Miniprotein binders against a7ua95r516to809. Designs and how they scored, part 15

Target 1, 294 residues: a7ua95r516to809
Amino acid sequence: ASLSLLSISDLVPDLQFIFFWMSNAIEILYFIQQKSPAYMQTIELMDDKAGSKESLLSATISANEEAMTILEEVIMYTFQQCVYYITKTLYVVLPGLLDCNPFGTEPSSEQCRRAAGVCVCAVCVMPEAVRRVVSVFQTTSDLLQQYQVHSEIQSQMFAYLFFFTNVSLFNQLIDKGPARGWFQRSRVLQIQASVKILLDWAKGAGHNHLAQKFFAKFCSTVTILASPPQQLSQMSWKALCAEHPSLKPVQLHRILTQYQLMAELGPLPIWQPSSEDEAYIYRTVDLLESFENH

## First folded at step 8 (miniprotein)

Design fg14
Fold by ESMFold2, fold request of step 9:
Structure fg14 (fold): chain B 294 residues (1-294), chain A 83 residues (1-83)
Amino acid sequence: as target 1 above (294 residues)
Amino acid sequence: DPKEVVEELLREAERLLEEARKALEEGDFERAILLAEQAVWLILRAMYEAEKYGTDPEVDLKLYEIEFKADQILERAEEELKK
């Protein structure tokens, strides 16, 4: 059926095939890199009865370089294919994060009073929308482990998945947030909780540093929007830029404009951009993030 | 009563944070993290309930301040565990 409608579980057979070949190519590349000096040494020890030892060494070096180039291309191609399929799945499931409610309708007062051993989900439930995103991350992690993909490649893959998630959520919030009511503070707090579930997953999976780095823009946005008005209104534009360097001036200006509107703080702008930034707050070309900046 | 719910969540979060602080001082960093994370979730819930049903700005600032304290405990405990 259509790739745009499939769950990650429907793509597992194709992903297994791609991960298999990527992992094999990585292993072969590593073998060549580690064994090539030893093989060159055995050629050097050969008797040069036909005077061709130098030609054999040259041909061996050339063959190794050709093999490494081909393997690097295979690794790059298979990595891009994995990312392509996984992010198509993420694209379908991510919008739901902005519309779900991890808090439900009733607080769990009994769970709030439990001491050690209380489940984190006792205060919030994992909405289906969040579960779908976590499922994509978890399935990807399981496949990477199953095929024993090198840890550096695993990190690169999750770096891109978190980057893609950040860009997708940020762009949708900026683009659709006013019409969808996503800038209302109660909604922002729900979004904040949903993102924390994702961040907690990343921490438990050993990817906390990647999530901190690659979710920075969306997390900064949510942090600003979740701040109480009496605290945020005391912060200058310069202070906000310093606290949130991941946000471009046009982005910060848009976020603060929506914040002021939803908090009903009047029409007169509270935050005055610096003279340097004033030229940039209207650069709408810089408002939305590109998926190509990673 | 929404105000009572927020106050109960805040009270429990403060209790968990004090327990987390003690665990941090005792070198039980895993327990400090567990307790502080539970407090963070209670604080997030309290912020949501306060906004949903309306609570005064003083409560909002207190929840914000306590969340900051919880994050400080988490940062210290996680740094100690890396050692």
Scores: ipSAE 0.666, ipTM 0.888, lowest interface PAE 1.1, mean pLDDT 83
Fold by OpenDDE base, fold request of step 9:
Structure fg14 (fold): chain B 294 residues (1-294), chain A 83 residues (1-83)
Amino acid sequence: as target 1 above (294 residues)
Amino acid sequence: DPKEVVEELLREAERLLEEARKALEEGDFERAILLAEQAVWLILRAMYEAEKYGTDPEVDLKLYEIEFKADQILERAEEELKK
């Protein structure tokens, strides 16, 4: 009940606190790492008065190691808390993306209206369902920038969020898609367009490579399902495996089976799994993606 | 007529694709990306409209071919901007 009311905006104050500590811990850790060698050298250059140098060096090393360990724990903890809260908000808004029709809204710009239909270009009003998802990512980006979080940590954050998004969307599509009619080609095209808007945002935000990498499985699924029957029916199992390497054999087989049912196609010998893959297509445990393997 | 809408979207997508190709040849990679992205959006809309009102298999294949060409231009232009 309470999670359905949770917006990213409601979490901003708590996230700001966490990001503040994360950023400060990273900065202090970096400072210690950069200055520690110089401090050690300075101590090493001091006059060795009655073993005081060795004691001071040992104490300084120990203090730095302890401080670094604590800082690393703070960074890890704060990172995990950020991911936890942000992924909870994503979990709430992501289902709306699968039901979104980006083609149903009137074009906001006159230029897009002059084009013979709703332009879903970046200039057009982003559908509300897509906007809600983008808002989570944008708020995350804004907070990371506001607190000047190290670029590596920013990349790790977005990598995980894209991973989570891909797993969530993929699993929902595979599990619930047939029952919800998301495998109907018209619905798949809506999903494809909605995801493209999200990917275009990620590209504009400088995360194109990460988005392409981590959305590959969902994008491959949508691409196959959006393919015209005339085209897809000419592609062999081996060709589809090669074109969509992000999909496991069991996943590809499931997608093709559902496509076949939706398109009312008879059994296609060309989609028959290879003898090598035949044992793997029955591994239903590998059908859905895990959130734990990142 | 839904068919006319699809045909208009197709023509505009082809126009944008040709402009994107020219921009790519001229070394204006940013413009090539923008034009190709716009073409892809028109194609996706055309595919949706075609599916909604009854898809002509020939039109469906043409739309798919244009999408593929647009993606190739995007990929090439993005690769050149990374250099």
Scores: ipSAE 0.501, ipTM 0.814, lowest interface PAE 1.1, mean pLDDT 88
Fold by OpenDDE base, fold request of step 9:
Structure fg14 (fold): chain B 294 residues (1-294), chain A 83 residues (1-83)
Amino acid sequence: as target 1 above (294 residues)
Amino acid sequence: DPKEVVEELLREAERLLEEARKALEEGDFERAILLAEQAVWLILRAMYEAEKYGTDPEVDLKLYEIEFKADQILERAEEELKK
């Protein structure tokens, strides 16, 4: 009940506080790391007055190590808190992507109307369900930029968020897809278009490589399901494994089995797993993705 | 007629794809990307509209061919912009 009302906008004040401390802790840690050698050298160049140099050096080393340890803990904690809040918000809005029809909206711009297509340019009205997801990512990007968070931490944040999004969407599609009709080709095409809007946003935001990497499994699934029966029925199990290396054998087998049922193709010998893969196709524990692997 | 809509979208996508190819050959990689992205969106719309009336296998194959060609232009243009 309470989770359904959670908006990223409601979390912004708390996230701002966390990002502020994260950024400051990173800056201080970097300062210590850069200045520590110079301080040590300065102490080493001091005249040794009755063992005071060694004691001062030891005390400085110890203080720096302790400070760095504390700062690392603060960075890790703040990072985890950000991820926790943002992923909660994603969890609420992500299901809307699977039910979204991006083709139902008229283009807002005259230029896009002339193209007779759904233009997803920044001027075109993004479908509300997609906008909600993009808003979470955009808000995260804006906060990271506002607080000048180190680029490596930004990349790690987006890597995790894309990972989480991929796992969530993949698991929902595999688990609930047959019952909700998401394996129907028309519905798959809607999902494909909705995800493309999200990926185009990620590309525009400078996260193209991360998005391609972490969405690979979901994109592969959608690509297979969107494929016309005439094309997909000509592809062997080995060819599909080679084109979609992100899919485990059990996952590919499940997708193909559901596709076959939906398309009423009957048993296709060409989709039979290899003898090597037959041992793995029944590992139902590996069917859904785990959130723990990242 | 849904069929006429698909045929119109297909023609426009082919036009954009040809313009994207020319832009790529001219070394205007940013324009090539923009045009190819527009073509992909038209194709996705065409695929969706085609599915509503029952896909003609020939039309369906042509849509996927154009999508594939658009993706190839995108990949090539993006690779050239990284150099």
Scores: ipSAE 0.492, ipTM 0.810, lowest interface PAE 1.1, mean pLDDT 88
Fold by ESMFold2, fold request of step 9:
Structure fg14 (fold): chain B 294 residues (1-294), chain A 83 residues (1-83)
Amino acid sequence: as target 1 above (294 residues)
Amino acid sequence: DPKEVVEELLREAERLLEEARKALEEGDFERAILLAEQAVWLILRAMYEAEKYGTDPEVDLKLYEIEFKADQILERAEEELKK
């Protein structure tokens, strides 16, 4: 069916239109902010031949305020529309990251032995599911640069896209992970590799700080789940909270519970919550993340 | 032989990290990053392959420790490039 999968390329014409107007509005707003004082000074230096100087000054101030208000509304509206279209695409493609295998199905020993120097192509290939997500980010980056959108707006857009990605992946892992087998260590290692491809893209694109900030919760989750039992069992609840401050107590407790099940570990006294956290480990309202921006 | 595959991946990752450490000492931070990143991918593959044939606690801990060493090299090289 024609609706089986939408790609970012289907949305490019709409995004081009929106980015064009957003960029123009930003440039005009900047011009007014930087040049308005000079124009006002020119008016103040004019001769007041007909006594109209104060009237002209008032009209100029009112026109500037009206123009800036309209431009700020256009910028906010176009930003929100870009985010809307892009996150529609992300919502569809992100689940595939949790099911793909960046290590492939072929025997790895034959590839490693035959390839002199063992390059990244020989040990890992970008799965189609990961490529689809990278394509969304790369297309967004290309359009923002094509239309010369101010760098601070570009950063804000990627901050939100990384936030959305983190929430979506974390919630799906927590909610569907038991039924889908995503807490098995072999699957966690596949997910870790897939996320590393995204993090590498973000670093190469100049967004490393944003990715580290906004992927922290999902990355902490995967890091804990990928840890060997001999190492993780030596870390107390307090140490785990300190190492992973992005995780709420209910979230850390759920992750450790799933880890215990998959590693066939009994309850560990060292993982008992602190007294201040014990009240919070059952707060189901705090388990899943909200898509609301704070 | 799955155990042989993991051992070869680990051996190659250690070789790359030694080269990365030398590049870091020589001030070639871009090369140090490239080599350490390649080592990280080999380590991730080794962890995946080791999981497929069953866990060996000694192998698991060794892979974890060498991954930590790779991350240390990456962190220092990235910090130096920001200057």
Scores: ipSAE 0.680, ipTM 0.894, lowest interface PAE 1.0, mean pLDDT 83
Fold by ESMFold2, fold request of step 9:
Structure fg14 (fold): chain B 294 residues (1-294), chain A 83 residues (1-83)
Amino acid sequence: as target 1 above (294 residues)
Amino acid sequence: DPKEVVEELLREAERLLEEARKALEEGDFERAILLAEQAVWLILRAMYEAEKYGTDPEVDLKLYEIEFKADQILERAEEELKK
């Protein structure tokens, strides 16, 4: 079938199979690690026949090392296969986040007053594009829990999924933003709200620390772009670098350039890069993030 | 009337933030988080609505400053609850 039509639900059977074997491999590895010393102690208590004990002990150590190596490779392979399937689906749905409007219906003043004191969804609706991304994360979480995958592996998987999301959204914004009008402040505010829905999901799922770490570059970008001109124009290049350490000089320069265009600001002396950074603001190899930088 | 909508959202966000600050002082960190999060969503909506009727630097700056205050309360309350 076409990858453009692929949904996470279509991949569930394959993911169930992979998670099943990954979880089993982890359990077997744990068993070997916990019981190997006892088995070798049993060998030490055996009668020794012309070096038979030493040969058996050596063979047991070698077999354990081979088994643990194989199991670790299975765990790594199954983890990478899960990530591959999930990120293929995620890659298809993520661009829609940049085009949707979580502020769908303009609320009247009375609707806005009524929304105060009720749930968050009364102020902001979840667009279908955001729901599709959340569905990928939620389905992944449900499968990991269903197959009782070790919590450390679950964290590593979501760390990579958030990293992938960050890279994908950042690269799309940088590459397509000028042509698509995504640097307009009203659009940035829509994107900010859409990303906040994802961040809220991550927080409710117990992954807030991972989301804060791995979304930092995209969130910094949106934070800068959403800032009012009066506030942002008072911040020097040095101050912006300090507040947004996740942004490389070429990336910050590009973001500020797009901001100047949309806010109709001329060049600002305080946004001039430092001497050291000036060497790097035109390195296009550093502009986009690699999906392999996690 | 977008301007009226923004003023109502701002008033409610400020009210929620004052309640959140009091909840934080009283050690009710879960309530402080709930109230501050509601305020953040009202502020985000207000920023979007304000952008629709054009740039007003004073309104934009006020919304930005209130959002910053809400984020400070959230950060503080979440830090205390983690303990």
Scores: ipSAE 0.664, ipTM 0.888, lowest interface PAE 1.0, mean pLDDT 83

Design fg14
Fold by OpenDDE base, fold request of step 9:
Structure fg14 (fold): chain B 294 residues (1-294), chain A 83 residues (1-83)
Amino acid sequence: as target 1 above (294 residues)
Amino acid sequence: DPKEVVEELLREAERLLEEARKALEEGDFERAILLAEQAVWLILRAMYEAEKYGTDPEVDLKLYEIEFKADQILERAEEELKK
């Protein structure tokens, strides 16, 4: 099937199978870890009438270690498979978020219709492009809850998915943004609003801290690009670095350069990199984010 | 007129922001968050609409001021709900 037709709904049966095994493996692992000490004590308290106690203890230790190793491998494998399938679906739907106009839809609620504009609040009909992204995350959340996956594994899953989403969106914006007009302030505002809907969902789902942490780079980029020229032109390089610490010097420099071109601003001495950062602004290898740095 | 739309959105956002501030003062942090979030949405819409007709610098500054105030209410209310 072409990647373009892949939906999260199409993968639910496969994901259910993987989550089932992951959850079961975790439960068995915890069971072994909790019961092993008590079992060892029971063996130690047995009458050593036949010299079988030491052999039984050794065999039990070895069997438990082997079982735990296998279970850890199963957990790791199933986790990786989940991430792989879910990120494939994200890869398909994420570009739609950058082209989304959340302000073009009519408000669904009467309360929001009374507001002078299209409200994109949670009560309003979420734009389809954003809904498709949220659906991936929501389906993942629902599956994790359905199979009672441990909260730590759930957090790791969402951390990675948010990381992946941030890297994907950031790289697309930096690489394709100028050509697609995504650096135009009106388009940036659309992107900002669309991402806010996603972040509001993450907040409602209990993942606010993770979302803020892992989306920081993309959010910083969008915040800078959404800033009016009058405001941004008053901010020094040092101030921008301090306000947006998630951006590398080369990234900030690229964003400001593209902003300057888009806004038809002359050279701004205030945006000149510090002497310390000047060597780093030419490190084009660091411009795009890597998917490996998680 | 896009300008009239922006002005209307701005007025409504200011109204919501004031209600959010009152809710915050009353200790209704959940309501303060809800109202402030609604204000932010209206401001984002107003910013978008303002870009269609060429942004008046005074309008832009006012929009950003309201956004900043809304974010402060959000941050404070969220901090109080964590206690």
Scores: ipSAE 0.492, ipTM 0.809, lowest interface PAE 1.1, mean pLDDT 88

## First folded at step 10 (miniprotein)

Design ad14
Fold by ESMFold2, look of step 10:
Structure ad14 (fold): chain B 294 residues (1-294), chain A 83 residues (1-83)
Amino acid sequence: as target 1 above (294 residues)
Amino acid sequence: DPKEKVEELLREAERLLEEARKALEEGDFERAILEALQAIIEIARAMLKALKHGTDPEVWEKLLEILAKAAEILARAEEELEK
């Protein structure tokens, strides 16, 4: 079915249902994990004169392990369902980040202004396209906290959401960028500002490390494209590869080619790939990233 | 088919819950723990299948009721053993 118009708020009841059952499974798993040593030891020490201690102990060990296993399966399945719903929403809202202008609408600047407020700059105004993405992340964070989901599971969920976001933005920039004019300097600076808003959200939410790790490819791309020509022209291919290890040779080559076209630079000798990389810069199968993490 | 399997697992969980309750009332706390764990296994299997295939709201309510009661028996039996 088509989810092109579906907002995160429309999915909240479904997500609440799934998180409810996830949290119940987590709570029972936690109890079993914390209490099983005690009752297993008590059963091991019981007086066998009254019956079949060894059979009871063996059955209880087996039941304990099976209960933990099936509860873990419930948690895994509910986690996967949550990310499925959330990423379908992200897929719809993420493209707008590449077309929005975080600096420049007078109505956005006016909306930032409050009575007696000192905030009159475009930096304080979040464009609607950015707000929609932040809303997905914030709603997810609120739900995870509402249901008291364990912090490690929360981190795993945001790791996947940031991975998905990076793949979606990178692929669209690389694939559609030439036709959409996204490599023009003013547009790259707008994209960079929009991504900074997302990174600031992640930092404030306690996910800075995850965002830095999983946005690396897209951020490297935008950093290169935003670099002044005087600075970038002094960096060799080898230096650029070292500075941006998240980029595959075919990806870096494509980015530099678009930069040359934008800046009207001719080919630069120091940007020639090393002999080892020359075989890889034409591997178009490696140009776009896969959404599959497994 | 999937709904019938969820209801079969639910009935087995109910049977195990009754055995666990009886064991708890008789002071057989070690057996109450085993049977409560077995009820939790069956209800968790039912939950997983219900999450994958859906089921009636009435069945979801029963799943929650049985899960809560099995967890309560497990906790009470464990607490009695610590005495």
Scores: ipSAE 0.766, ipTM 0.952, lowest interface PAE 0.5, mean pLDDT 84
Fold by OpenDDE base, look of step 11:
Structure ad14 (fold): chain B 294 residues (1-294), chain A 83 residues (1-83)
Amino acid sequence: as target 1 above (294 residues)
Amino acid sequence: DPKEKVEELLREAERLLEEARKALEEGDFERAILEALQAIIEIARAMLKALKHGTDPEVWEKLLEILAKAAEILARAEEELEK
């Protein structure tokens, strides 16, 4: 009940506070890292002349290392808190992406309705379910830019968010897809179109490489399911493994089995796993993706 | 109390900052760097505790102020050592 009310906009004040302190900690850490070699060398050169200063150099080295370590802990903690809040909002909105019909006339977002006119921006023309997901990512991007967070930290954050999104969408599709009809070709094409909008946004935001990398499993699954039966039935197990290297054998086998059932195809010997993969297709523990491996 | 501990760390950071400032004024730039780094350590510890447990807005403002001043002393002391 309470999770359904959590919008990214409601978390903006808390996120702003955390991003502010994260940015400050990064700035000071970077400053220390940049200045430390220069003053350490100077102190060392001065100590070689005075004999008694070895204690001061050692103390300065120790203080510098400790300062950097604690600042890194601040950065890590603030990063984790941001990710925690943002992923909570993603968890709420991501299921809507799988049920979305991007080809339907869904009403425009409330945010664009408040603008005195028909906004024709790329976000305003998005289906509502896609727009909600994009809004989380866009708000994150805007906050990172507002507080001038270092580009490496921005990349790490988006990498994790895309990872989380891929795992969430993939697991939902594999687990609930058959029961919800998401394996039906018409529904798969809707999902494919919705994901394309998200990937196009990520490309426009400068995160194309990260998006392609971290969405690979979900995109591969959707691509297989979107394939016409005539085309897919001509592809061997080995060809499919080579074309979709992001999928584990057990995952590919499950997708093909569910595709076969949905398309009312008889047993296809060409999809039979290789002798090498035969042991792996029964590893049901590897079927769903884990959130812990990132 | 986590709040009391944040305030204790803040007071220690203020003390260290003052020592850093004195060292800088005396031309002891090596000591100024050390004391400024030590101030930053205490501030960062305070920040981490405050982030985990919360603190008063006035304490956050002081943490930021002391952090900025410590960085300024560090920068100035480094510049003077390079002359």
Scores: ipSAE 0.783, ipTM 0.945, lowest interface PAE 0.5, mean pLDDT 90

Design dg1
Fold by ESMFold2, look of step 12:
Structure dg1 (fold): chain B 294 residues (1-294), chain A 95 residues (1-95)
Amino acid sequence: as target 1 above (294 residues)
Amino acid sequence: SLRKRAEELERKAEELKEKVEELRREAEEEGAPESVEALLKYAEEMAQAAKWLARLAEIALERGDPRLARLLLRAAKILLDLAELLIKEAERLLE
């Protein structure tokens, strides 16, 4: 009836069937791709006194191409179904990452943070909000490995999951951040530490390059907000654009405006957009990201 | 129904595999060219893949996903039609 479940573990039986079909479709597609050229070559070399060779080759090519096209549709259909169920779970659990404290209770989290800087070590027990997100990623990774899904498909799956995660976190930070106090520096450092746990998971799972690519917008935002006021206020708009190319002008302008307010740097704008960017800094249609980009 | 179609395609795939085995024995007795054996091997592999697809479609129907089942059966039918074509050509060459 519904995907109102809060835990990925409740969806595992359904996901197992979808990965089962996906992996089998991939295997059959691969089988056709790897076998057909050799047989085509054999047919091409046949003695063709009856003149039937060209008709056979044409029919064989057509059948293989049509079957492979249909199998690609099966793979895409099952991939989309997996992504749909997994992202429904992610959508529910991701907001908690912005509200949690990865340092735990004050005494243990402060001591662990001091010893290792922004510490996410074994002494600091993973907060439940972060654990829920990691559980989604880990369960997905385990299923992909269990069904021996081709590495290219695994990469595409995590590319989309990281894209979705970035859009969800970025949009919530921009939309709800002012009202929730998420632009406060102490809070930003907590958010940064929580995201570091996710990035460390991605690196350990072999997806570091995808996480670096698809988390860029959210990470840039957090990096700006975590910057010391003296350092940031001395950077020009042009320099900030160059350092954070993943942010659109309207996004960068909004982040800097909120930073100026929370850091008490006065009402006069510190960062003046270039003439080129001035036309775009108030395009609120471009402020939030779409879940339908790549 | 889709369930009957899936069962028919799976039975057809098994029938074609049995026909291939019969023709491979005949080809050995006649000392047929390597090309005949290649056609029969290809037909067997296509029939096996089609059987595999039909079984996947049966599971999809049991799980209530007729859209997935239709796709799988379309692919299965295409591969079975190819297997039949390859078998007919092999039979013609054994004459």
Scores: ipSAE 0.741, ipTM 0.927, lowest interface PAE 0.6, mean pLDDT 84
Fold by OpenDDE base, look of step 12:
Structure dg1 (fold): chain B 294 residues (1-294), chain A 95 residues (1-95)
Amino acid sequence: as target 1 above (294 residues)
Amino acid sequence: SLRKRAEELERKAEELKEKVEELRREAEEEGAPESVEALLKYAEEMAQAAKWLARLAEIALERGDPRLARLLLRAAKILLDLAELLIKEAERLLE
């Protein structure tokens, strides 16, 4: 099936099994971790008839350690499988977020239209492109909750998904933005509004801190691009670096250069990189974010 | 086959649980020390966990993931072996 036709709904059956295995493996691991110390203590307190106590204790320790190691591998494997499938779906829907006009009259989702009443829930009023992205995250959340996956694993899952989303959106914006007109202020404002809806969802879902952390680069980029020329032209390189510490010098320089072109601003000495940063602004290898650094 | 191995582990887990129940009755009749009951309970729990892991492995096989199945079966085997050791110690303490 073409990646373009893949929806999160199509993956739900497979994801359910993966989450089922993951959840059960976590439960068994936790059980072993909690019970092993008490049982080992019991063995230690037993009367040592015929010297079997030490051997039994050693065997118990070894068996528990080995079992826990394998279960951890199961958890990691299933986690990776979940991430793999979910990120594939995100890869398909994320580009739509950048092209979305949230201020337009897009028809309400078909799912909410079938309900006897106009659902005015936050999801129902979302633009379709935003809804598709949110649907991936919501489905993930629902599955994690359904299978009662440990909260730490849930947090790790969303951390990675937000990371992936940020990298994807940032790289697309930097690479394709100028050609697609995404650096135009009006388009930037649309992107900003779309991202805000996503962030509001994340906040409502209890992932506000993670969202703020992992979307920092993309949000910084959008914030700069959304700034009026009169305001941004008064900010020095150093001030912009301080305001947007998530951006590398090369990234900030690229953003400002493209902004300058878009706004038809002449060279601005105030945006000149510091002597310390001057060497780094030409490191094009650092321009785009890597998916491997997480 | 992995499927046969899974079925064997499930069967073994059930056999060990039955053995635990047998030994528990004997321990009660003989007035055995609390240590015997603790060993038997631990063995039962390990056997039960192993049974679940074996079942999870069967599902993994049905879904076409032999890698996952092998991991689950390996863990199940380790827990069953531990259960057997615990049962043997309990038996020794009842003699």
Scores: ipSAE 0.834, ipTM 0.949, lowest interface PAE 0.5, mean pLDDT 91

